# VHH binders against Probable F-box protein At1g14315, part 33

Target 1, 278 residues: Probable F-box protein At1g14315, of Arabidopsis thaliana (Mouse-ear cress) (q9m9t0)
Amino acid sequence: MQLLPHDTVEDILERVPVKSLLRFKSACKQWKLTIESQYFQAKQLICSAGGKDLNLVLVSEVPKRYHIYQLFHNSCDGLVCLFDYQTLNNIVYNPATRWHRRFPVSSTNTWRYINPSSPYRINTSSSRGHALYVDGSLYWLTGKKEIKVLALDLHTETFQVISKAPFAEADHRNIITRSLNNRLCLSVSKPLQQMIIWSFNSENKTWEQIYSIVNRSVTQSLPVAILEKNKLLCCPRSNSRQLMIYDIKTKSVDSVSIGTYRCGDSVFCYFESLISIL
Key: E = the ipSAE of ESMFold2; O = the ipSAE of OpenDDE; V2 = 0.75 times the mean of E and O plus 0.25 times the DockQ between their complexes.

## First folded at step 24 (VHH; framework vhh_7ocj_1)

Design r1 (from f2 with R58N T101S; at its last look DockQ between E and O 0.61; V2 from the best seeds 0.00; counts 0 for: pae E 5.7 > 2)
Fold by ESMFold2, look of step 24:
Structure r1 (fold): chain B 278 residues (1-278), chain A 121 residues (1-121)
Amino acid sequence: as target 1 above (278 residues)
Amino acid sequence: QVQLVESGGGLVQAGGSLRLSCAASGFDFSSWAMGWYRQAPGKQRELVAVIYWSGSTNYGDFVKGRFTISRGNAKNTVYLQMNSLSVEDTAVYYCATSWYSPEYSGDFDYWGQGTQVTVSS
């Protein structure tokens, strides 16, 4: 019997959704070995990140009696980080495969310092103090009079101020960072006036204004993701079970029920992957 | 325009209770933080309580469990239930709102005109 060349099998499999890949492990030993290899999982991640399909994860805040985890607001390579309040562990979790691993905060064998440290104080007590992961780097906003973008390159483990914010003087409260379409974006909201979204081009280190929105329902919400055909998925903070989709071309707003969303849930975008940590 | 109208202030005996209300309009009430500040004569404003869109609350240290902030999203109204009042609680109480989180930004953006609370011995 003639088998397909290994490279042809890999090219086919990397375009298959992760749920299907998990089922295909039972098809033959060659597919199982391919799907479980670190090389293929890296290729699949790159293909997934370049795909057109959006994956959305909802994490519900459970009432106090069931409150177990804190979710951080971003994913990395298809992985999310949770904090388990009962065991005081960080948990790295892959929603697509259900793989997870616990990392105790008290374990000195798993933590090390980065030298030299950040040239700016990273303040986690504000909305600008949370790190945003995009394509191998962590980003913060820093400064007060002149807002700057601080980056930590995770490969080189070096800090660098990579750019000034794309506006001369802005109220630091109206600027938040987002990962939209796998790019660093700044959402600048004056919720009774407009929302402007800037996207950073890391190749030439320039900012581009990609959206200017005046719809008062949308400007009083948080951007979550860019959908196909330049539609913006937004999360209102109202006590409702609906998200909004804003069409930038028609300027229309549709409410979308996702069934499991409740006020206070965390909503973020991720790329499905087979990644796990050894 | 954002409008905040306080009511429910007045004179009350020490040890008594009072409920303040603040009717809000001109913004999406359920998605904004609401708060109460107070200002006694000759003193700076100080935070009394904050309630977020999630229902989470924070209180100034001087409150010591005596006051409760709540919100009625259907009525666009925030409330402050004040119990066990003392003369030291005499102040003008202001309703305030912000879309930005006050804990992270330090300030509310819109303010009411205030309502006088006077506690007598």
Scores: ipSAE 0.123, ipTM 0.594, lowest interface PAE 5.7, mean pLDDT 73
Fold by OpenDDE, look of step 24:
Structure r1 (fold): chain B 278 residues (1-278), chain A 121 residues (1-121)
Amino acid sequence: as target 1 above (278 residues)
Amino acid sequence: QVQLVESGGGLVQAGGSLRLSCAASGFDFSSWAMGWYRQAPGKQRELVAVIYWSGSTNYGDFVKGRFTISRGNAKNTVYLQMNSLSVEDTAVYYCATSWYSPEYSGDFDYWGQGTQVTVSS
């Protein structure tokens, strides 16, 4: 018998770690219903995202036995995106709940089972075929000279083209997609010269330049996270045991030891969530 | 300034071996992809081998296990060990580097001057 009001119970549960919440589902039917509700999951996400220490995940680039390349270059809302080289599918995955959804691509590079199909060809033979998950959508970069951002809304299963890209003149080879502060970001680099980070505003569908960096070391690194007080956490793609914190105001670079771990291509911020895309 | 300087080329008999070296400077060597291309007379430049920052490697179809690309990080040098050489391997071999993956982008950003490899019958 539940002795506390339902709202009080929910308030308490929102502050409980995801792993514990998953266990609590078996303790009480009411708790199970609460924990499985989209409303609760959204609230819990807000609580988890707020006030937590930075949690970094380092993922090995070694392919798994079934030839799924772990492209853990980003996480959003506790979800990650994987690419299966055998099936040429993008997979949105929740490591905590083990929920996943597969998005297959046909041999003709057309999106399977989604109507209408992608307005642009997704090149699955390159890294550009690997999607980035951010806030309920998958994103791709398409084109060489005329770079476009293709978005697939996972709720509506509709493709959209994000136009007005301020980086149309940039070399596509030097553009990487990242999720920073749960926003779609593009890092446009001229290595050894300049790195510009653009952030996409989903509400007004505009790109904002948030950083312009000329530090030689940073321009050769990958942005990982935006820290408080205008600091950018960066990861060298070298086998380094140090990350870099770049201060946008002072232009200084501080090194942060990651202990016995080594930097790789797949370093990102991660927190567990109950989120799934239905 | 990015600099790539190849060495180790020369004349070798068919069936022989050769080791090419490329000394790199002017960039974070460990963070960039390194590769070898070759260009034979009258032919287009083709990829021989690439080694990524992760240590992963990719080879041209003609390599068939005969060549090995490797990094010497301590010396900022990339190597190409070539075994079982044939006359068809005669070409100018170029060292190249790219910040982004050349396999995905289709090209490297910087190139060396090249070194001649000649395989005699």
Scores: ipSAE 0.272, ipTM 0.637, lowest interface PAE 1.7, mean pLDDT 85
ESMFold2 (binder alone), look of step 24: mean pLDDT 81; pTM 0.820

Design r2 (from f2 with S30R T101S; at its last fold request DockQ between E and O 0.64; V2 from the best seeds 0.00; counts 0 for: pae E 4.6 > 2)
Fold by OpenDDE, fold request of step 26:
Structure r2 (fold): chain B 278 residues (1-278), chain A 121 residues (1-121)
Amino acid sequence: as target 1 above (278 residues)
Amino acid sequence: QVQLVESGGGLVQAGGSLRLSCAASGFDFRSWAMGWYRQAPGKQRELVAVIYWSGSTRYGDFVKGRFTISRGNAKNTVYLQMNSLSVEDTAVYYCATSWYSPEYSGDFDYWGQGTQVTVSS
């Protein structure tokens, strides 16, 4: 007999790690029903995204080892999209639940036509062709001489060009897109000299410079997450077993071991979800 | 400062082999892409090989499996093993590095002084 009201139990469960929730499904039939409900899963995701726990997903894009490529940076509702070069399948994967589904590559290479089409050519074979997912939109960097950010709203299926980029004249090679604090960010780096991080405000459609970093080690790394107390988590991109924590105030760098894991080309902050594709 | 110092060049007979080395310093070697370019007299500089931080490699079309690029992260050195050399391979070979993925020829950030490779008939 549950001594607590159902709503209270749900509130507690929403804050429990997904690994534990999976175990709880086996402990109680009522919990199983709750945990498997779409309503609960949606709430749990919101809680996860608003939480203080740091979870990381590390994707190795080394073809020789795993033959896996990430189709877009970051995760969508706790799901990661991968491409298996060996089997020629798209993979949707939930790192928290270990659920996955494979999809064969379409013979037409076309799933859906978006009208109107993109105002700019997206070359998916290039590094610039890699999309970043943030809050319902996909983002690309376009252009060489004049860098633009192309946005695709997945709900409205409309393309927009984010204008007035303060980094429009920057070298395209030195710009990477990241999701930091669930916001579209750009890291403009001159390795060994400077890294500037810009954050996009979707409400007023402006870019704000949030960090300017001159630490040599950090300028050779990839920003991963903004931590509490004005710290920036960075990945050295060297198959290292250590991440870097840069203190914005003190300008100090600390190393943090990630155990048996290694830094790769794709490291991002991950929000656990129970979501799967039916 | 970033330094790239090539070695291993010299005179070799056609069909012979050479191993070039490039000692790197002044940056986090493991996180940078390393590459070899060559420039023959009167010709444009061309990409020979690139090895990325991930260990993935890319070769110029003329390589045809004859050359192998590798990196020794512990020694901050990139290597170019060249086999089955021909007279057409005569050139100055340059070591280069870039933090970001080089997509086009000449997109590397730093270059060495080069080492001469001469293949005799």
Scores: ipSAE 0.754, ipTM 0.894, lowest interface PAE 0.6, mean pLDDT 88
Fold by ESMFold2, look of step 24:
Structure r2 (fold): chain B 278 residues (1-278), chain A 121 residues (1-121)
Amino acid sequence: as target 1 above (278 residues)
Amino acid sequence: QVQLVESGGGLVQAGGSLRLSCAASGFDFRSWAMGWYRQAPGKQRELVAVIYWSGSTRYGDFVKGRFTISRGNAKNTVYLQMNSLSVEDTAVYYCATSWYSPEYSGDFDYWGQGTQVTVSS
């Protein structure tokens, strides 16, 4: 975020009250509204399982006025970014503190270029085209015949191909990047057969297969978070008012209600921070 | 096994309407994109409509507001309401589905057998 020193315009929304969050050690039980604006709404759900809390944020467009936002698929240091197609602004906000700031796209003095640029092009028309933030870096999948992991280290601003994908399968559509337990993960889904989740160990630059799932309701969903080693939170996509918790040891599936809201690509995990962009 | 069964085709007078249905089974219907394609003799299959898991829709340029795709998630059925039909709409209409987000004709993974629509004047 320290990459954008030029645009100091601060858009201020009145803070939406957030009451103390309900915590339950084994299940997620209710959503709390954290932000409401004329452009979007965000809700927070804390899932407690096995003594670990996990913050989830659901972002939806405000239906009456503004129907289209681009949500970046996860958070960066407790901040999330949205793009408002009507005003052509990027909006950065902190769900924990309700701080936010708008950054106009049309102002070239608020952006700078990274040199040298990426050695690979990324097709932005697919789900693989969006960057995934994990622990100080952005990640993309790239390549046509051999899938590679491209990284941008945000501190050094250096692009690097850090690894090849751990599998030979060429169908780019079945590979999804996710941040699970603050690690880069690849979810390889054959939705009627299985879901394989690979986790990247950055210390030794190796991949580990951490899950192999054959439950067909889970394999037709998107992984959101690991609640504990053997429990995976999944989003069954739109038109569902439920998230799923899959226990890999017992092979049981529990549901978590999200009230009147519906699943989509907007449910993500974040770690709280006090970071603001000055 | 993924199964897609189209119905509702037939003969209709120009200017008339038809409603096609496609019953789906073997997958989690609510999480998949559904689509309609058509193929006239000697031509490539072309997109008629797509409805995504979010409920958003996309139509082929030739539709020009005449057709509406919808989905009944409780019945695992996708519909195509076709109004203001012309002879140019005569084709076999296919139901299709994909778990991935389809943007091109090659992105649908499963197809029905098709239902004939014939528009006479």
Scores: ipSAE 0.231, ipTM 0.650, lowest interface PAE 4.3, mean pLDDT 68
ESMFold2 (binder alone), look of step 24: mean pLDDT 81; pTM 0.831
OpenDDE, look of step 24: ipSAE 0.435; ipTM 0.733
ESMFold2, fold request of step 26: ipSAE 0.000, 0.212, 0.112; ipTM 0.146, 0.638, 0.587
ESMFold2 (binder alone), fold request of step 26: mean pLDDT 82, 82, 81; pTM 0.836, 0.834, 0.834
OpenDDE, fold request of step 26: ipSAE 0.743, 0.609; ipTM 0.891, 0.837

Design r3 (from f2 with Y104H; at its last look DockQ between E and O 0.65; V2 from the best seeds 0.00; counts 0 for: pae E 5.6 > 2)
Fold by ESMFold2, look of step 24:
Structure r3 (fold): chain B 278 residues (1-278), chain A 121 residues (1-121)
Amino acid sequence: as target 1 above (278 residues)
Amino acid sequence: QVQLVESGGGLVQAGGSLRLSCAASGFDFSSWAMGWYRQAPGKQRELVAVIYWSGSTRYGDFVKGRFTISRGNAKNTVYLQMNSLSVEDTAVYYCATSWYTPEHSGDFDYWGQGTQVTVSS
């Protein structure tokens, strides 16, 4: 049988869902080599991130006697990070492929320091101290009275305070960081009055107010994703079997059933990928 | 119009039990943290218990397993079951709520009027 040119096969495969790619690896030798190549996996990730393929991860609460994980704030390249409270290890996990690796302390693993170090203390033990990954950088909120955005550019490995928050005297408790539409966003909530969502433009280093919401159901929820057509997907913290979709234009709220699952404050979106570490 | 209304306080003998209730309105109860604090005469307000929207709980060190906080989301009510009471538990008990994760008493945004608990020897 006449096989397609390799670059034509590559273009076709990068548009195929990850689950199908996993099944196709046994189909022929050329497809297996293509799917496993580092170059193809990077191209597939870029294609997937540009498409409509958003996935939700719901992390349910488990009883005290069972293994409990802390899910880190968001995903990177289709990977999520879990902390195992019993082994005190981090686990990097790909939900699409079920690939995982523990990061144990080991004499064969090498850590290095970034120099120069952060100009501000990074306190990861507070609710505000978790890093948020967006488009090649990690972000934290820092500062005492005046809230600042600290960035670590993963390409240059340099820390920089990139901006002050777009509000002067904000209470730390009022600010939630989120990756919405692949941009750094700050959700500022007074839950009985309004929610304002600011989006950071990294090109000109300015903030844009993209939403101002007064619907009390929405202001008492967590933003999860920006959907097409001016819609915001929100998760009520009520352990609900429903998510909310808020339409910015009509100001209406629709409910979306998540079946027998219940949502909490551990809902986030990710793109599927073939990525594995090492 | 956030409203928190405590009930169930009163006089009890040492070794006895009381159950406090706090009825809540004006917010989405199941999405907020609820807490109980107490203040004895001449002392600062101190944490008794917190229950989060997830159902997770936190207790003040002096509780030593004697008290249990719970929430009934269907009735918008938080409860405090107090067992093995001693004279040192005499205080005004306050219900409080916050949408945020509270670490200290200053992190709670709304407070009830309080209910008196008096433990007699």
Scores: ipSAE 0.157, ipTM 0.614, lowest interface PAE 5.6, mean pLDDT 72
Fold by OpenDDE, look of step 24:
Structure r3 (fold): chain B 278 residues (1-278), chain A 121 residues (1-121)
Amino acid sequence: as target 1 above (278 residues)
Amino acid sequence: QVQLVESGGGLVQAGGSLRLSCAASGFDFSSWAMGWYRQAPGKQRELVAVIYWSGSTRYGDFVKGRFTISRGNAKNTVYLQMNSLSVEDTAVYYCATSWYTPEHSGDFDYWGQGTQVTVSS
């Protein structure tokens, strides 16, 4: 019954909102197959990520159904990482499709079902036990001194240690992990003095310093997004109703009103996707 | 410069109440976590209460609902309301702040000079 070539149909579907695509799965078997294909989902993701306006999500409450203690603070490819304090599980979750995968941690802070196990102990009683999801991997900061980045590839289920960290001697208290432009980033701050943002290149496995900021207000804020023309969107962790845009070139700070919303750790960029990790 | 100045300590009878204050300056008060620790003679410093930037709170095990930590943003002050005090609560109480999420005493960036709380039988 399909009057249009398959390729044409796919091109059209790639531009349709995720919510609509989910509904379309019930309309036609062929569409269902297309929408559920990894190839289509990847293409749709590219289309969705490209050219869209910045979409900010402010999460005021963690969904109770997952018994999560910590609020959302990051998103990548339409996925978020949650931590269940009751079960001590990291959960990769797609809010649009409701797909999720659990990564359980034993009471001894060892991975139950991943072989080989993590080369380093992940302290699940700490906020550092909470993973960051970026581009198919979960990341943890380990250690108080000699900070290391632990990565779990979700496809291969293998742990890797990113050892060449220029911030290895930094105080762990001043390191915040973020996904900026779908890349693993670390904000290394000396509050009231300096904030350096490092970006990880997964291809060459190197860290690149992308920003060095001395502005007093920004050094006390959380990076949220990298904007065009060398601007950094920052969120004060205060009960502020304003975000900050820091211009790297001019070193100026502009305020952006977020209406009745308030800033916090749970401010991040988000777009819906069909992505799941198999 | 970051400054934390405690006040409100003193002598109180068992069963009584006391309110401690910590005046903060030199940083974005609303963006930093604030906490109270105490140290009794011959004992290690222990967490009394923490209030995060989100308003969430955490208390030491000994608190058992007797103490309440709160923020006065207008005055950049953190408070510790202590009720049902016992002799065991006698200690020097310290105000502390952290830019990031404090989990241990060592995670706090700055400390006040402390205020003495003495509970008599």
Scores: ipSAE 0.101, ipTM 0.541, lowest interface PAE 2.2, mean pLDDT 84
ESMFold2 (binder alone), look of step 24: mean pLDDT 81; pTM 0.830

Design r4 (from f2 with T101S E103S S105E; at its last look DockQ between E and O 0.61; V2 from the best seeds 0.00; counts 0 for: pae E 4.8 > 2)
Fold by ESMFold2, look of step 24:
Structure r4 (fold): chain B 278 residues (1-278), chain A 121 residues (1-121)
Amino acid sequence: as target 1 above (278 residues)
Amino acid sequence: QVQLVESGGGLVQAGGSLRLSCAASGFDFSSWAMGWYRQAPGKQRELVAVIYWSGSTRYGDFVKGRFTISRGNAKNTVYLQMNSLSVEDTAVYYCATSWYSPSYEGDFDYWGQGTQVTVSS
């Protein structure tokens, strides 16, 4: 078959959505081998993570999945982490390919401790205490009166407090972490008054206030993503089948349908990948 | 601006039933958690029930399936159906709400004035 050189096929395939790549595996042996190679999958992930496409992943408490909940607010390399409390398994899941693997918490031969362990207590009794993955690190909020950001660098496996919150007063419940434009952000909400979003500049190691929002529908919602043209995607938490898009400049609010899914706490941005574990 | 008004309290015989209501205003009701607490004289307030924006519920241990919390989002009202009442259920019952998840320390931020429930033998 004299259609295209292999190098040209590879370059075309890395720009194709994951669902199409899965379909293309059945079309040609050379395409299948290329798509399944570790080199290509890493290259495709880098292209996807560059902000090319955004996907939404909804993890709901529907009856079929009542016993499964997410461990992270977002995804890492196209994978999400879930926990099944009926079987006591951690689950690594790829929503794009439907691949998954279970890791029992009861098996001591599959787990390793980080030494030294975290020096700080994490406020874990609410959903806002879940870890957030951003660019090779995990983040938590810590503290009671003085809120701090605790980081775990996954490459060095080192815990560090990277910053105090950029504001003088806050109840820890007023502050949530988010990954917006692949940056660590803190969303500070007084839901009947305003929402302020701070973004961490890793180069300067400083915080910048990037949004101040007074629209009461938006301030009673959770930020999900910054879309192109400076629009904020928000989840209203009211079992709606619609999300909100808030235009920062015009201060208008538009709706976007999420199909047959309902809005809830588990909406986050997702970059699809072909990654599988082991 | 947040207002919570309880109603439906009163005197009831042991073994009987009572339905409490809490009318809410001043916030986006469907996006907030709602709860019921009670306080008997000389005792601390204790959780009776919580219902989240998702419809998920949580109950205090003493409830033992006798009480049911529900919400009418169209009417901005939360309900507490109390069955099989005993004299130990005599207390002031308070409606509460929070935008934040109330699971960490029972962190409810707004409270009603309470309604008296008295169970007679």
Scores: ipSAE 0.180, ipTM 0.626, lowest interface PAE 4.8, mean pLDDT 72
Fold by OpenDDE, look of step 24:
Structure r4 (fold): chain B 278 residues (1-278), chain A 121 residues (1-121)
Amino acid sequence: as target 1 above (278 residues)
Amino acid sequence: QVQLVESGGGLVQAGGSLRLSCAASGFDFSSWAMGWYRQAPGKQRELVAVIYWSGSTRYGDFVKGRFTISRGNAKNTVYLQMNSLSVEDTAVYYCATSWYSPSYEGDFDYWGQGTQVTVSS
């Protein structure tokens, strides 16, 4: 029935919005197979991530069905990680496809249904129990004075400890986890003094310091996105209607109006994807 | 420099009400969590209330709906409205702030000098 070569059809579909692709699944069996293939989904992701304008999401309310105490704070590959305080589950969620997977934590703060269990206790009574999703893994910060990064590979369902962190001696209060440029990043801040952003390289498993900032306003803000490698988009944890763009070279701060919206912890970059983790 | 200055403490009769204030300066008030702690003689310091940057609040178990923490952003002030006070509420009340979301007392970065609250029978 297809008049066009399969490759040509795929090329066209890769450029179609995710919402439309989901509708197209019902139009043709061949399209459905293509759209549901991991290969296509990966290609489509690359196309979506490449060349697009920065899309910011401001979450004003938490979906009731997940009983989330804290709002969204991050996204990667079209996925978000939620924490259900009632069930003490981390949830990886695709808002576009509505795919989700739960990762329950036992009452003893041990990881359920994963063998081997986490080598470290995850404190589910605090924000540290909230996982960050980045590139197929969930990440937690553990410890108070001796900070460790705990990683759960969602494909292999195995825990790893990233111990060679240059910030291992930092106070846990001063560390914020973020996904910047689809990489695991840690913002280590001494509020009012300094903010250092570290980026994790998954290939060589090393941490790289990418920014060191001493601007008083920025050190009290949350990093949201890296712009052109020399600018950092920041969000004040306030009811501000302005974001901040910090230029690393000039050390200047520009304000960006977000209209009637307000800043907060739930400001992050997001794009839709077909990605799911099986 | 970060400064926290408490006020509003004093003597009150049981069943009465009191409103504490904490004037904050030296940081982005709207971006930091604010809290109240109290310490009674011979007892450990305990959490009374916390208000986060999101506006969410947390209260100590003993509060039982009697106290309300709130922000006055225009004045960089955090308030603690205390109603239905009892003799057991007698303590020094401390204002505290944290850039990070505080879970424990040690998570707060700065503290005020405290204000005495005395509830008489």
Scores: ipSAE 0.351, ipTM 0.687, lowest interface PAE 1.6, mean pLDDT 86
ESMFold2 (binder alone), look of step 24: mean pLDDT 81; pTM 0.832

